# VH-VL binders against Vitellogenin-1 (vit-1): the designs that were tried, part 20

Target 1, 170 residues: Vitellogenin-1 (vit-1), of Caenorhabditis elegans (p55155r1310to1479)
Amino acid sequence: SVCKVQKNQIRTFDDVLYNTPLTTCYSLIAKDCSEEPTFAVLSKKTEKNSEEMIIKVIRGEQEIVAQLQNEEIRVKVDGKKILSEDYSAHQIERLGESDIVIELPEGEVRFDGYTIKTQLPSYSRKNQLCGLCGNNDDESTNEFYTSDNTETKDIEEFHRSYLLKNEECE
Short names: E, the ipSAE of ESMFold2; O, the ipSAE of ESMFold2 at other seeds; V2, 0.75 times the mean of E and O plus 0.25 times the DockQ between their complexes.

## First folded at step 16 (VH-VL; framework fv_cosibelimab)

Design m4 (from j2 with heavy chain S30N; at its last look DockQ between E and O 0.94; V2 from the best seeds 0.84)
Fold by ESMFold2, look of step 16:
Structure m4 (fold): chain C 170 residues (1-170), chain A 119 residues (1-119), chain B 112 residues (1-112)
Amino acid sequence: as target 1 above (170 residues)
Amino acid sequence: EVQLVQSGAEVKKPGSSVKVSCKASGGPFNDYAISWVRQAPGQGLEWMGAIIPIFGTPNYAQKFQGRVTITADESTSTAYMELSSLRSEDTAVYYCARSKYRGSAFDIWGQGTLVTVSS
Amino acid sequence: NFMLTQPHSVSESPGKTVTISCTRSSGSIASNYVQWYQQRPGSAPTTVIYEDNQRPSGVPDRFSGSIDSSSNSASLTISGLKTEDEADYYCQSYDSSTHWVVFGGGTKLTVL
């Protein structure tokens, strides 16, 4: 299953489509919310009125940040810019379409500056997923759990619970 | 203004544990790396470990593996460091510090917490 | 994993220039960014150089950083020394193989 983020919309792992106006604050897109988290995917807009995004993938002991700059994908691993010749050493693949694929423990994230596609195995995973992409359980009714595990039908409350708001972003 | 405020000084006996808190305000916390760094009297800086609060899995310097526990509470913007099996050589000032990325410079430091270990 | 070695102390007169070295024991100094911190007695450290050669806002341009791959070292250079520059200075890098932050041993700068 695939969760897609683009143009201020999210199509969840359970194929629920909703508007989510990402901001210049990071939002939690998808995360392994088990007792021993193995990955987290975050994203924010580069500018308030832009469709361009910055993605942050925390994977085990690595932190990968990518964004489109000057029409080129730029990648940082643990804060250090790396070149495409070093991508494979970090389980990152550059596609010829100016896309990158970031490997996850069970799945992958594709990113091109405008679209985030998070692909994970089916709902048979034991780990609890959380974030704006939902929990991947094949039930669209219970997709909207806030960050404190409270079910809500209020999409704005759901969205707000995963927003990493602070004084330096909006 | 961004700041990290730590809990007050502690006096401990050998063999006990200490838990130091680090509360963030005025800036990002949950997606930043929060590290703990100690400095024994007259000595240099020693990194102990770090956590990215939104991720939740800490990593530790080898020297402290098994004795240190680093946690974070997103709702209170507070990180914690607990050091167990204290010895006199653990007497130090303990700092928390944040960095934008794991390998980036520490841009904000807490004021430090003096932990004194004596019998 | 690696260590960062700094001279224990350096000294120089006001108005002059000093350079503090930071030598990496194994692997390339250029494989990760080097940061430099200033620490005055009784205070927490503050960043004077990040990402090898960048200054935070508010740090005077007489502070500069450089990398020398041939000696496998980083350097902090302070020109136009002022008495306020008297402090301990630490270099710091990141070991991507262990995911540890590594500090140098520190250098005491005395301004005579």
Scores: ipSAE 0.796, ipTM 0.909, lowest interface PAE 0.9, mean pLDDT 90
Fold by ESMFold2 at other seeds, look of step 16:
Structure m4 (fold): chain C 170 residues (1-170), chain A 119 residues (1-119), chain B 112 residues (1-112)
Amino acid sequence: as target 1 above (170 residues)
Amino acid sequence: EVQLVQSGAEVKKPGSSVKVSCKASGGPFNDYAISWVRQAPGQGLEWMGAIIPIFGTPNYAQKFQGRVTITADESTSTAYMELSSLRSEDTAVYYCARSKYRGSAFDIWGQGTLVTVSS
Amino acid sequence: NFMLTQPHSVSESPGKTVTISCTRSSGSIASNYVQWYQQRPGSAPTTVIYEDNQRPSGVPDRFSGSIDSSSNSASLTISGLKTEDEADYYCQSYDSSTHWVVFGGGTKLTVL
């Protein structure tokens, strides 16, 4: 199953489509919310009215941040800029000119500066995922689960629960 | 302005545990790395481990593996470090510090918490 | 895993220049950024150099950092030494293989 973020819209792992405008504050896109988290995917806009994003992927003991700069993907691993010839040493693959694939424990994240595709097996961590991409429970419903796993129909409450708001953004 | 404010000094007996808190006032917290660093009297800085609060899985220095537990509470912007089976050699000032990335500089330090382990 | 070795102490007169070295025991010093911290007596550390040679806002330009790949070391240089510079100084880097932060042993700077 695939969660896609682009154009201020999200299509969840459960194939639910909704508008959720990202901000210049990070939002939690998808995370292993089990008792032993293995990955998290965050994203924010580079600017309020841009469709361009910055992605942060935390997996195991590594932190990968990527964004498009001067029409080229720039990648940092644990705060150190790395060159494309070193991507494979960090389980990152360059696909064509404009995008990368970041390996997850059981899946991957594809990113090109404008679109985030998080791909997980349909059976992977069923009902243990959280974030704006939903919990991968095979329910195509209009109801959302906030960060404290409370059911709501209020899309703004849902989005706010995953927003990492602070005084330096938005 | 951004500050990290730590809990007050503690006096502990050998074999007990201590839990030190570190509260952020303003600024980014949940996606930053929050590290714990200690300094025994007259000694240098020693990194103990870190957590990125939104991720929740801590990373520990090998020396402290099995004795240290680092946690965070996103709702209160507070990180915690618990050190168990205390010995006299654990007498130190314990600092929290944040960094934007796991491998980047610590841009904000807490004021430090003195933990004294004595009988 | 690597260690960062610093001299135990250095001393110099006001107005002079002092250099504090930080030598990495294995692997390249250039593999990750080097940070430098100042710790005045009774206070928490503060950053004076990050990413090898960058100064945070508010740090005087008489503080500079450099990397020497030939000796596998980083250096903190303080020119125009002032009595307020008397402090302990620590270098720090990151071990990408273990994902641990590594500090140097520290250097006590005495302003004569």
Scores: ipSAE 0.811, ipTM 0.914, lowest interface PAE 0.8, mean pLDDT 90
ESMFold2 (binder alone), look of step 16: mean pLDDT 93; pTM 0.947

Design m5 (from j2 with heavy chain S104T; at its last look DockQ between E and O 0.95; V2 from the best seeds 0.85)
Fold by ESMFold2, look of step 16:
Structure m5 (fold): chain C 170 residues (1-170), chain A 119 residues (1-119), chain B 112 residues (1-112)
Amino acid sequence: as target 1 above (170 residues)
Amino acid sequence: EVQLVQSGAEVKKPGSSVKVSCKASGGPFSDYAISWVRQAPGQGLEWMGAIIPIFGTPNYAQKFQGRVTITADESTSTAYMELSSLRSEDTAVYYCARSKYRGTAFDIWGQGTLVTVSS
Amino acid sequence: NFMLTQPHSVSESPGKTVTISCTRSSGSIASNYVQWYQQRPGSAPTTVIYEDNQRPSGVPDRFSGSIDSSSNSASLTISGLKTEDEADYYCQSYDSSTHWVVFGGGTKLTVL
């Protein structure tokens, strides 16, 4: 299954479509919320009125950050900029003219600066997924689970629970 | 203002454990790397391990693997370091410090927590 | 894994220039950024150089950092030395293969 984030709209792993404006604060897009997390995907806007995003993928002991700069995807691994010739050494692949694929333990994340597509096996429910992409439980409902595992039909409450709000972003 | 505030000094007996807290305020916490660094009296800085709170899986320096546990509580913006099977050479000031990414500079340090291990 | 080696101590007069070296034992010094920290007695360290040669806001421009690939080392240079610069200085880098942070042994700077 696939979760898509684009134009302040999210289509979850369970095919639920909703609008929520991302901000310049990171939001948790998708994460392995099992007792032994293996990955997390976060995103924020580059600036308040932009469609451009910054993606952060935490994968095992690596932290991968990517964003579009001057029409080119720029990648940092653990804070150090890397060149496209070094992508494969970090399980990152450049596809076509405009996007990258970041490998996950089971699946991948595609990113082109404007769209995030997180692709995971359809039955990954035993990994206890969480985030704005939902829990991948193979049902399409308006009920969401907040970061403290509380059910809600309020998308603002749901979104806020995964927002990494702080004094340096808005 | 961004700050990391640590729990107070502790005196421990050999063989026991200690748990030091590190509370963040005034800035980002959950997506930053929170490291623990210790300094024995008259000695240099020694990295023990780190956690990115939103991720939750810590990584540890080889020397401390099996003795250290690093955790974080996002709801209280607090990181913890627990060191077990204490011995006299564990006497040190223990710092928490944050970095934007795992491989970048520590831009904010806690005030340090003195842990004294003596019988 | 690698070590970062610093001189144990250096001294110099006010107004002069001092350079503190940081030599990496294996692998290239350039493979990851080098940071420098200042620590005064009884205080936590503070960053004076990050990303090899960048200064945080509030750090005087008389502090500079550099990388020398031929000697596989980083250097912290303090010009116009002042008595308040007397402190311990640590270099730090990151080991991409183990994902560990590595500190140098530290250098005590005495301003006479």
Scores: ipSAE 0.817, ipTM 0.912, lowest interface PAE 0.8, mean pLDDT 90
Fold by ESMFold2 at other seeds, look of step 16:
Structure m5 (fold): chain C 170 residues (1-170), chain A 119 residues (1-119), chain B 112 residues (1-112)
Amino acid sequence: as target 1 above (170 residues)
Amino acid sequence: EVQLVQSGAEVKKPGSSVKVSCKASGGPFSDYAISWVRQAPGQGLEWMGAIIPIFGTPNYAQKFQGRVTITADESTSTAYMELSSLRSEDTAVYYCARSKYRGTAFDIWGQGTLVTVSS
Amino acid sequence: NFMLTQPHSVSESPGKTVTISCTRSSGSIASNYVQWYQQRPGSAPTTVIYEDNQRPSGVPDRFSGSIDSSSNSASLTISGLKTEDEADYYCQSYDSSTHWVVFGGGTKLTVL
């Protein structure tokens, strides 16, 4: 299963399409919401009118942040910039000049500054996934679960529940 | 103005536990790292552990493994630190502090919470 | 895992320059950023240097930070020393292998 986040739309793990709600505040894209979370994927726009995104991947005890800068992907691990020659030591692979792949416990995230592809095995239904990418329950429906695990048909309520709103972003 | 406001001072007996709260306002909370740092009277700063609230899995310094529990509640923008099996050596001021990333500076500190452990 | 070692105390006269060292016991000092905090009695620490050598706004330019890879240490230098600089100073870094924050033991600066 693949969740794709791009300029105008999100296609969830369950093949549901809707308009991309990203702002300059972080939103939760996908997360292991089990009793012992193993990863989280967050993203925001670099500027309110930009197509470019910043991605944050929390994986175990590491925090990986990436964004496009000067036509190259810049990567920080736990706040320290790392060079592309060191990517493999952090389970990050460079695929071309601006593409990276960040390994997850079961799956991966591909990012090029404009598109986020989160790929998980279909059997990951045992993990309680949450976020804008949906719960990966192998159903192609238009129903959503908010961050408090409440079913809703209100797409705006669904989006708001995963928005990390604060006074410093819009 | 970004603030971290901690719960008030506590007096505890040996063997009990204490839970200190840290409420954030005026800025980001859920994707920042929230650390707990203590300072015994006349002593230096000692990092206890941290949590990134949106992730939810804390990490702890080895010294405190098994005695400390760090949690966060995103709905109230509040982090918590609970220290169990208290001893007199745990008498200290307990600070919460935030950093944008795990390895970067603490830009905002709470006011500190004095915990006194006395028989 | 590593430790950061600072002198227990340093002293110097007003107008002079003082340097406080912070030596990393294993692994490179350059593998992660070093921060410096000032703490006055009864107060929470405040940042005077971040990312090795950067000053937050409001911190005077007489405060500077540096890294010396050959001695595996960081330094905080305060020139034009003022009596208001009398405080405790802590260095801090991050251990990528354990994912722990590490503080130095602290240095009491006395302005004579």
Scores: ipSAE 0.829, ipTM 0.915, lowest interface PAE 0.8, mean pLDDT 90
ESMFold2 (binder alone), look of step 16: mean pLDDT 94; pTM 0.949

Design m6 (from j2 with light chain S97N; at its last look DockQ between E and O 0.95; V2 from the best seeds 0.85)
Fold by ESMFold2 at other seeds, look of step 16:
Structure m6 (fold): chain C 170 residues (1-170), chain A 119 residues (1-119), chain B 112 residues (1-112)
Amino acid sequence: as target 1 above (170 residues)
Amino acid sequence: EVQLVQSGAEVKKPGSSVKVSCKASGGPFSDYAISWVRQAPGQGLEWMGAIIPIFGTPNYAQKFQGRVTITADESTSTAYMELSSLRSEDTAVYYCARSKYRGSAFDIWGQGTLVTVSS
Amino acid sequence: NFMLTQPHSVSESPGKTVTISCTRSSGSIASNYVQWYQQRPGSAPTTVIYEDNQRPSGVPDRFSGSIDSSSNSASLTISGLKTEDEADYYCQSYDSNTHWVVFGGGTKLTVL
């Protein structure tokens, strides 16, 4: 099961395709919303009119932030800038000059500055997933669940519920 | 102006619990790390644990494992620290502080909450 | 799980230079960044150095930070010492293996 974020568009784990205009505020892309969360994936735009994103992956007790800077992926782990030779020590794999794979407890996140692919095995259904990638319940419906688990048909309400809005971003 | 505003001073009996709140305003909350740091009278700073509110799973210093519970409420931009089985050694000023990343500097501190454990 | 050791106190006259050390007990001081905080009596701490040697906006350039790998230590240096610099100073780092924040024991700076 794969969720893809690219060019202001999301294809969810449940194969629902819709437009999502990410902002310079972080949005929750996908998260293990079980009683014991194991990962969260967040993303924001670098600038309002850019397709370039910053990704934040919280994985257990680690926090990984990546973005494209000067045509190279730059990575921080728990706030420390790390070199590509150290990526493997943090379960991060470099696929090319601008592509990385970040391991999750069950799956992975691929990121190249413009595309986020969150990939989970099909047997990961016992995790209660939430975020803009949907809940991974194998139903391709037009119902969306907000961050407080309220069912809605309103895409704007759905998007806003996962937006981490504050005074320092827009 | 970014602020962390904590709940007021508490006087507690040994064996009881205390819950201190920390409300954020004027800046980011949910994706920042919110730490709790205490300082006993005349002593240094002691980190107790932290939470990233959007993630929800806290991380605790080993000394406080089993006695501390750190939670956050994104809707009110408020973090909480509850310390149980209080002893006189727990008399301290309790600070909340935020950092952009778990290993980054604390850029904003709350005003501190004095917790006094009588006897 | 390491400790950061600071001297208990340091003293120096106005206009002179003081250096406060912060020695890591095990593992390399360079394994993560070192931050420095100033705390005046009755106040919360404030950052004076982050990421080893960076100054936040508003911190005068007479405050500087450095790392010495051979002694496995960080240092905070305050030149042109002023009476308002009298405070407690704490170093802080992060243990990437345990994911704990570690503070030094603190140093009381007295301006004579």
Scores: ipSAE 0.821, ipTM 0.917, lowest interface PAE 0.8, mean pLDDT 90
Fold by ESMFold2, look of step 16:
Formats: structure tokens, C-alpha cells, sequence
Structure m6 (fold): chain C 170 residues (1-170), chain A 119 residues (1-119), chain B 112 residues (1-112)
């Protein structure tokens, strides 16, 4: 299934739609929260009141950061800026002018600067996923587990638990 | 003010373990890479491994694989490095340092923790 | 994996220019950014150059970095040398194949 983040809305892996505005602080979008995490997807706004996002994908020993700059997707792998002809060497595919696909161990992330689509092909990790995209448990009720695994009905508490707040962002 | 503050000096016997803490304040922690770097007396800098706290899976230099455990606690903004099966050659100052990305420069260093391994 | 080789020591008089080299043993020096750190005795290192040739704020513009692909090396250049520049200097890069941070062996700079 697919989790979609765009325009301050999230549609979870379990097809639950809610509003949760991202900020200029990173938020955890989706993560393998098993005892041996294999991936994490984070995102933040580029500017307050912008719809443009920066995405960070951690997979195994690599860290991939992408954002739209001058109407082109710019990619860093482990902090090194890379050119589009080198994308395939890092399991990144360019689709058209501004779309990229970043492979995950069991799925993929598609990003165009404004929309994040995280696609996982199965529910084999039921209750082992965490983040704003939910836990992928095929139930549409009580999807909101905070980062300390506490169930809540308060969407703002849920969002805050995945926000990486610090002194340098808002 | 952004800083990394480490736990105090330790004296250890061969064969034991040591766990050094590194507390971050005044800036980003969870999405930065936190590395451990050691320096034996009169020697150069040696990278041991790193963790990105929000991800949780550490990466270790080959020579320390199996002896080092790097962890992080996001709620206290603290990273830890535990080195086991200590030998006299492990006597060193142990630094924590952060970088924005895994391959980028270390912009903040802890003050260092002297670990002395002596019989 | 690769090594970064630096001269053990360099020396020069105040007001002059010194250059410290950092040679990569295998693979291209340009494959990843090179950083430079200054370490005074009893202190933690501090960054003087990042991303090959960028200075952090507060680092004087008499510090500069460069890359020479033909010799597969990076260089730190300090002009207008001051006695306060006396320190150990380390280059550092990243190995994309092993995902390890690699430091050079260090260079002791003596201001005569």
C-alpha cells in the first residue's frame, strides 16, 4: 500500500486521511520500527508557508537527501551532491524532469519536491511500522500511536511525537 | 549554544568494558550523524562508528565490529559508545562529534573522555 | 578502502605561507569532499575547511583548501602564518564503499 504526503495532508498506509501540517523541522514520515530498522523516511518544509519539501531517506548505510532547487531535483548521498547520471549507481531512478524514485529494501519512495509517496508492497511488517504514515495494520481506527507507542486520539499529540524539534527550526 | 558534553574520565582493567556518554544541547540531534572518534596518546584521530539517532541502526568501522556498541536515546539527546574486551592499546581520548550528513564535516565535537586501560 | 597520507611535520616563519598535503591512496580524491581540522594540544579538533574549499564562519580567509585531481591530493594552505596557527592538522574524507570516515595521519605545524 501507499502513504501520500502533500499539501499538509497525509493519507496513511491504511487509507486514513488527515491534516497534519509539516514544519521546517523534520518529521518522521515512515520507518521500519522493528528491532533492526532497515529504512526511515523524513521530511520537512523548505520554508515556513511553502509547499516545497525536503526529503531524507535513510536505508541501510546510506542517507539520501533530495529537494527541488531551481525547478530541478537535487540529490545528496551521504552529503555528496550527485548528478542525475549517477542516480542508478545509488538505486535512484529519475522519472521525467523532477520525479525521482528511491528504492527501499521492500518498496520505494517517489518524490517530486511537493509530494511524497511511500509504497510498500506487503503488510508483512504489520505493527512494526511507525511515523505519520501509521503502522500499516489494515485497521482504519485508532491509527495514532505516538513515537513511544502510546495510543492517542489527539492528532496534534501524534504529530508532535514524530517532530524533530530543535532551536534551528520552526 | 550548540554543544556536546561527554561523561568523565575512566580507568579500566584489561578485559572489562567502558561506556561513554555524549549529551547534545542547543541544536539538532536526532537526524544528525553522531560519530565516535578516538585518539591514543601522541597518535592521530581514528573513527570508530556512528549512529543517526532517529534511524537507530549504527555503522561501525571494521576493526571495532563486535567490540563496539553505539546507541542513542532521543528523549535525553544522548549518544553512547560502549567498548568491550578492553586492552591496553584502547587507552585513548574518546570524542563524540556530530555531522549534518554521514559524509560531511564534524561541526561540533565533545570535550573528549580519557579512558585508561591499565592492569 | 583507502588511506589519506599527510607529511608528518611542516614548519615556516610567521607571515609566510605553508601548504599541507593530503594524498589519497586509491580511488579518486574527488569522489567525496575533503575536510580539514585544526587541533591544539589538549583540545578537541575544530573545522577549518569543509567541502574541499569552504570556510566555516569565524575561520580567517588566510586558510584555504584545494583539490588536485592529477596528484590525487587535497591541500590546506595557510597564508600570513601566525604563531597561534601552531597545531596539528588532519584531513578527512569519506569512503562511499565502506561507509567509513577516514582521517589522514596528521601534520604537526611548527611556527618558527
Amino acid sequence: as target 1 above (170 residues)
Amino acid sequence: EVQLVQSGAEVKKPGSSVKVSCKASGGPFSDYAISWVRQAPGQGLEWMGAIIPIFGTPNYAQKFQGRVTITADESTSTAYMELSSLRSEDTAVYYCARSKYRGSAFDIWGQGTLVTVSS
Amino acid sequence: NFMLTQPHSVSESPGKTVTISCTRSSGSIASNYVQWYQQRPGSAPTTVIYEDNQRPSGVPDRFSGSIDSSSNSASLTISGLKTEDEADYYCQSYDSNTHWVVFGGGTKLTVL
Scores: ipSAE 0.824, ipTM 0.916, lowest interface PAE 0.8, mean pLDDT 90
ESMFold2 (binder alone), look of step 16: mean pLDDT 93; pTM 0.947

## First folded at step 17 (VH-VL; framework fv_cosibelimab)

Design n1 (from m1 with heavy chain S99A, light chain T98N; at its last look DockQ between E and O 0.95; V2 from the best seeds 0.86)
Fold by ESMFold2, look of step 17:
Structure n1 (fold): chain C 170 residues (1-170), chain A 119 residues (1-119), chain B 112 residues (1-112)
Amino acid sequence: as target 1 above (170 residues)
Amino acid sequence: EVQLVQSGAEVKKPGSSVKVSCKASGGPFSDYAISWVRQAPGQGLEWMGAIIPIFGTPNYAQKFQGRVTITADESTSTAYMELSSLRSEDTAVYYCARAKYRGSAFDIWGQGTLVTVSS
Amino acid sequence: NFMLTQPHSVSESPGKTVTISCTRSSGSIASNYVQWYQQRPGSAPTTVIYEDNQRPSGVPDRFSGSIDSSSNSASLTISGLKTEDEADYYCQSYDSSNHYVVFGGGTKLTVL
């Protein structure tokens, strides 16, 4: 299954489409919320009115951050910029000048600066996923679970629960 | 102002555990790497481990594996370090510190928490 | 695993220049960024150099950092020494293979 974030919209793993204008604060897109998390995917806008995003992927003991800069994807692994020749050593594949694929423990994240596609196997992590992409439970509903695993019909409450709000972003 | 405020000094007996808190305010917490670093009297800095709160899976230095537990509570912007099976060699000042990325510099440090282990 | 080795102490007169070395035992010093921290007695460390040679705001430009690949070392250079520079200095890097933060042993700088 695939969760897509593009143009201030999210299509969840369970095929629910809704508008969520991301902010300059990070939001949790998808995460393994089991007792021993193995990955998390976060994103934010580069600027309030931009469609460009910064993605942060945490997997195991590595932290990968990517964004477009001058029409080219720039990647940092644990804070160090890496060259495209070294992407494969970090389980990152470059597909073009502005497209990358970041491996997850089960699945992958594709990113081109404007679109995030998180792809997980349909059997993966049922009811243990959390984030704006939903829980991947094979049920297409309008109901959402907040970060406290509380069911809500309020999109703003749902979005707010996954927003990493702080004094340095809006 | 970005700030990390740690819990107060503690005196512990050998064989017990200590849990030190580190509360963040005035800036990012959940996506930063929060490390614990200790310093025994007259000695250098020793990294113990870290957590990225939103991720939740900590990473530990080999020396402390099995004795240290690092956790975080996003709702209170607080990280915790618990060290078990204390011995006199664990007497140290324990710092929390944040870094934007795991391999980046620590830009903010807590004030330090003195833990004294004595019989 | 690698270690970062610093001299235990260095000393120099006010107005002079001192250099503190930080030698990596295995693998390249350039594999990850090197940071430098200053610690005065009774205080938490503060960053004086990050990403090999960058200064945080508020750190005087008489502090500089460099990398020497041939000796596999980093250096902190403090010119125009002032008495307020008397402190312990630590280098720090990151072990990408084991995912550890690695500190050097520390150097006590005495301003004569």
Scores: ipSAE 0.837, ipTM 0.920, lowest interface PAE 0.7, mean pLDDT 90
Fold by ESMFold2 at other seeds, look of step 17:
Structure n1 (fold): chain C 170 residues (1-170), chain A 119 residues (1-119), chain B 112 residues (1-112)
Amino acid sequence: as target 1 above (170 residues)
Amino acid sequence: EVQLVQSGAEVKKPGSSVKVSCKASGGPFSDYAISWVRQAPGQGLEWMGAIIPIFGTPNYAQKFQGRVTITADESTSTAYMELSSLRSEDTAVYYCARAKYRGSAFDIWGQGTLVTVSS
Amino acid sequence: NFMLTQPHSVSESPGKTVTISCTRSSGSIASNYVQWYQQRPGSAPTTVIYEDNQRPSGVPDRFSGSIDSSSNSASLTISGLKTEDEADYYCQSYDSSNHYVVFGGGTKLTVL
């Protein structure tokens, strides 16, 4: 299954489509919320009125941050900027000057600066996923679940529960 | 202002455990790496482990594997370090510190917590 | 795992220049950024250099950092020494293979 984030819109793992006004604060896009988390995907806008995003992927013992810069994807691994010839050593593949694929334990994240596609096997982490991409339970009619696992019909409450609000972003 | 405030000094007996808290305020917490670093009297800095609170899986230095537990509570912006099976050699000041990324500089340090282990 | 080795102590007179080395035991010093911290007695460390050669806001420009790949080392240079610079200095890097933060052993700077 695939969760797609682009143009202030999310299509969840369960094929639910909704608008989300991402902010300059990180939001939790998708995470393994089992007792032993293996990955998390976060994203924020580069600027309030931009369609460009910054993605942060935490997988196992690595932290990958990527964004467009001068029409090329720029990548940091654990805070160190790396060059495209070094991507494969970090299980990152460059598909074009602005496209990358970041491997996950069971799946991948594709990112081009404007679109995030998180692809997981349909059997993976059923009912153990959390974030704006939903819980991957094969039910497209489910209500939204907040970060404390409370069902809500309020999309704004759902979004807010996954915002990493702080004094340095809005 | 951004700050990390740690719990107060502790006096412990060998074989017991200690849990030190580190409360963040005035800035980001959940997506930063929160590390624990100790310093025995007259000694250097020794990294013990870290957690990124939103991720939740800690990483430990090999020396402390099996004795240290690092956790975080996003709702209170507080990280914790628990060290078990204390020995007199564990007498040290314990710092929490945050970094934007796992491999980046620690930009904010807590004030330190003195843990004294003696009979 | 790699180690970062610093001299135990260095000393120099006010107004002079001192250089503190930080040598990586295996793998390249350039594989990850090097940070430098200053620690005065009874205080938490503070950053004086990050990302090899960058100064945080508020750190005087007489503090500088450099990398020498041929000796596999980093250096902290303090020019125009002042008595307030008397402190312990630690280098730090990251072991991306084992995912550990690595500190050097520390250098006590004495201003004569």
Scores: ipSAE 0.838, ipTM 0.920, lowest interface PAE 0.7, mean pLDDT 90
ESMFold2 (binder alone), look of step 17: mean pLDDT 94; pTM 0.948

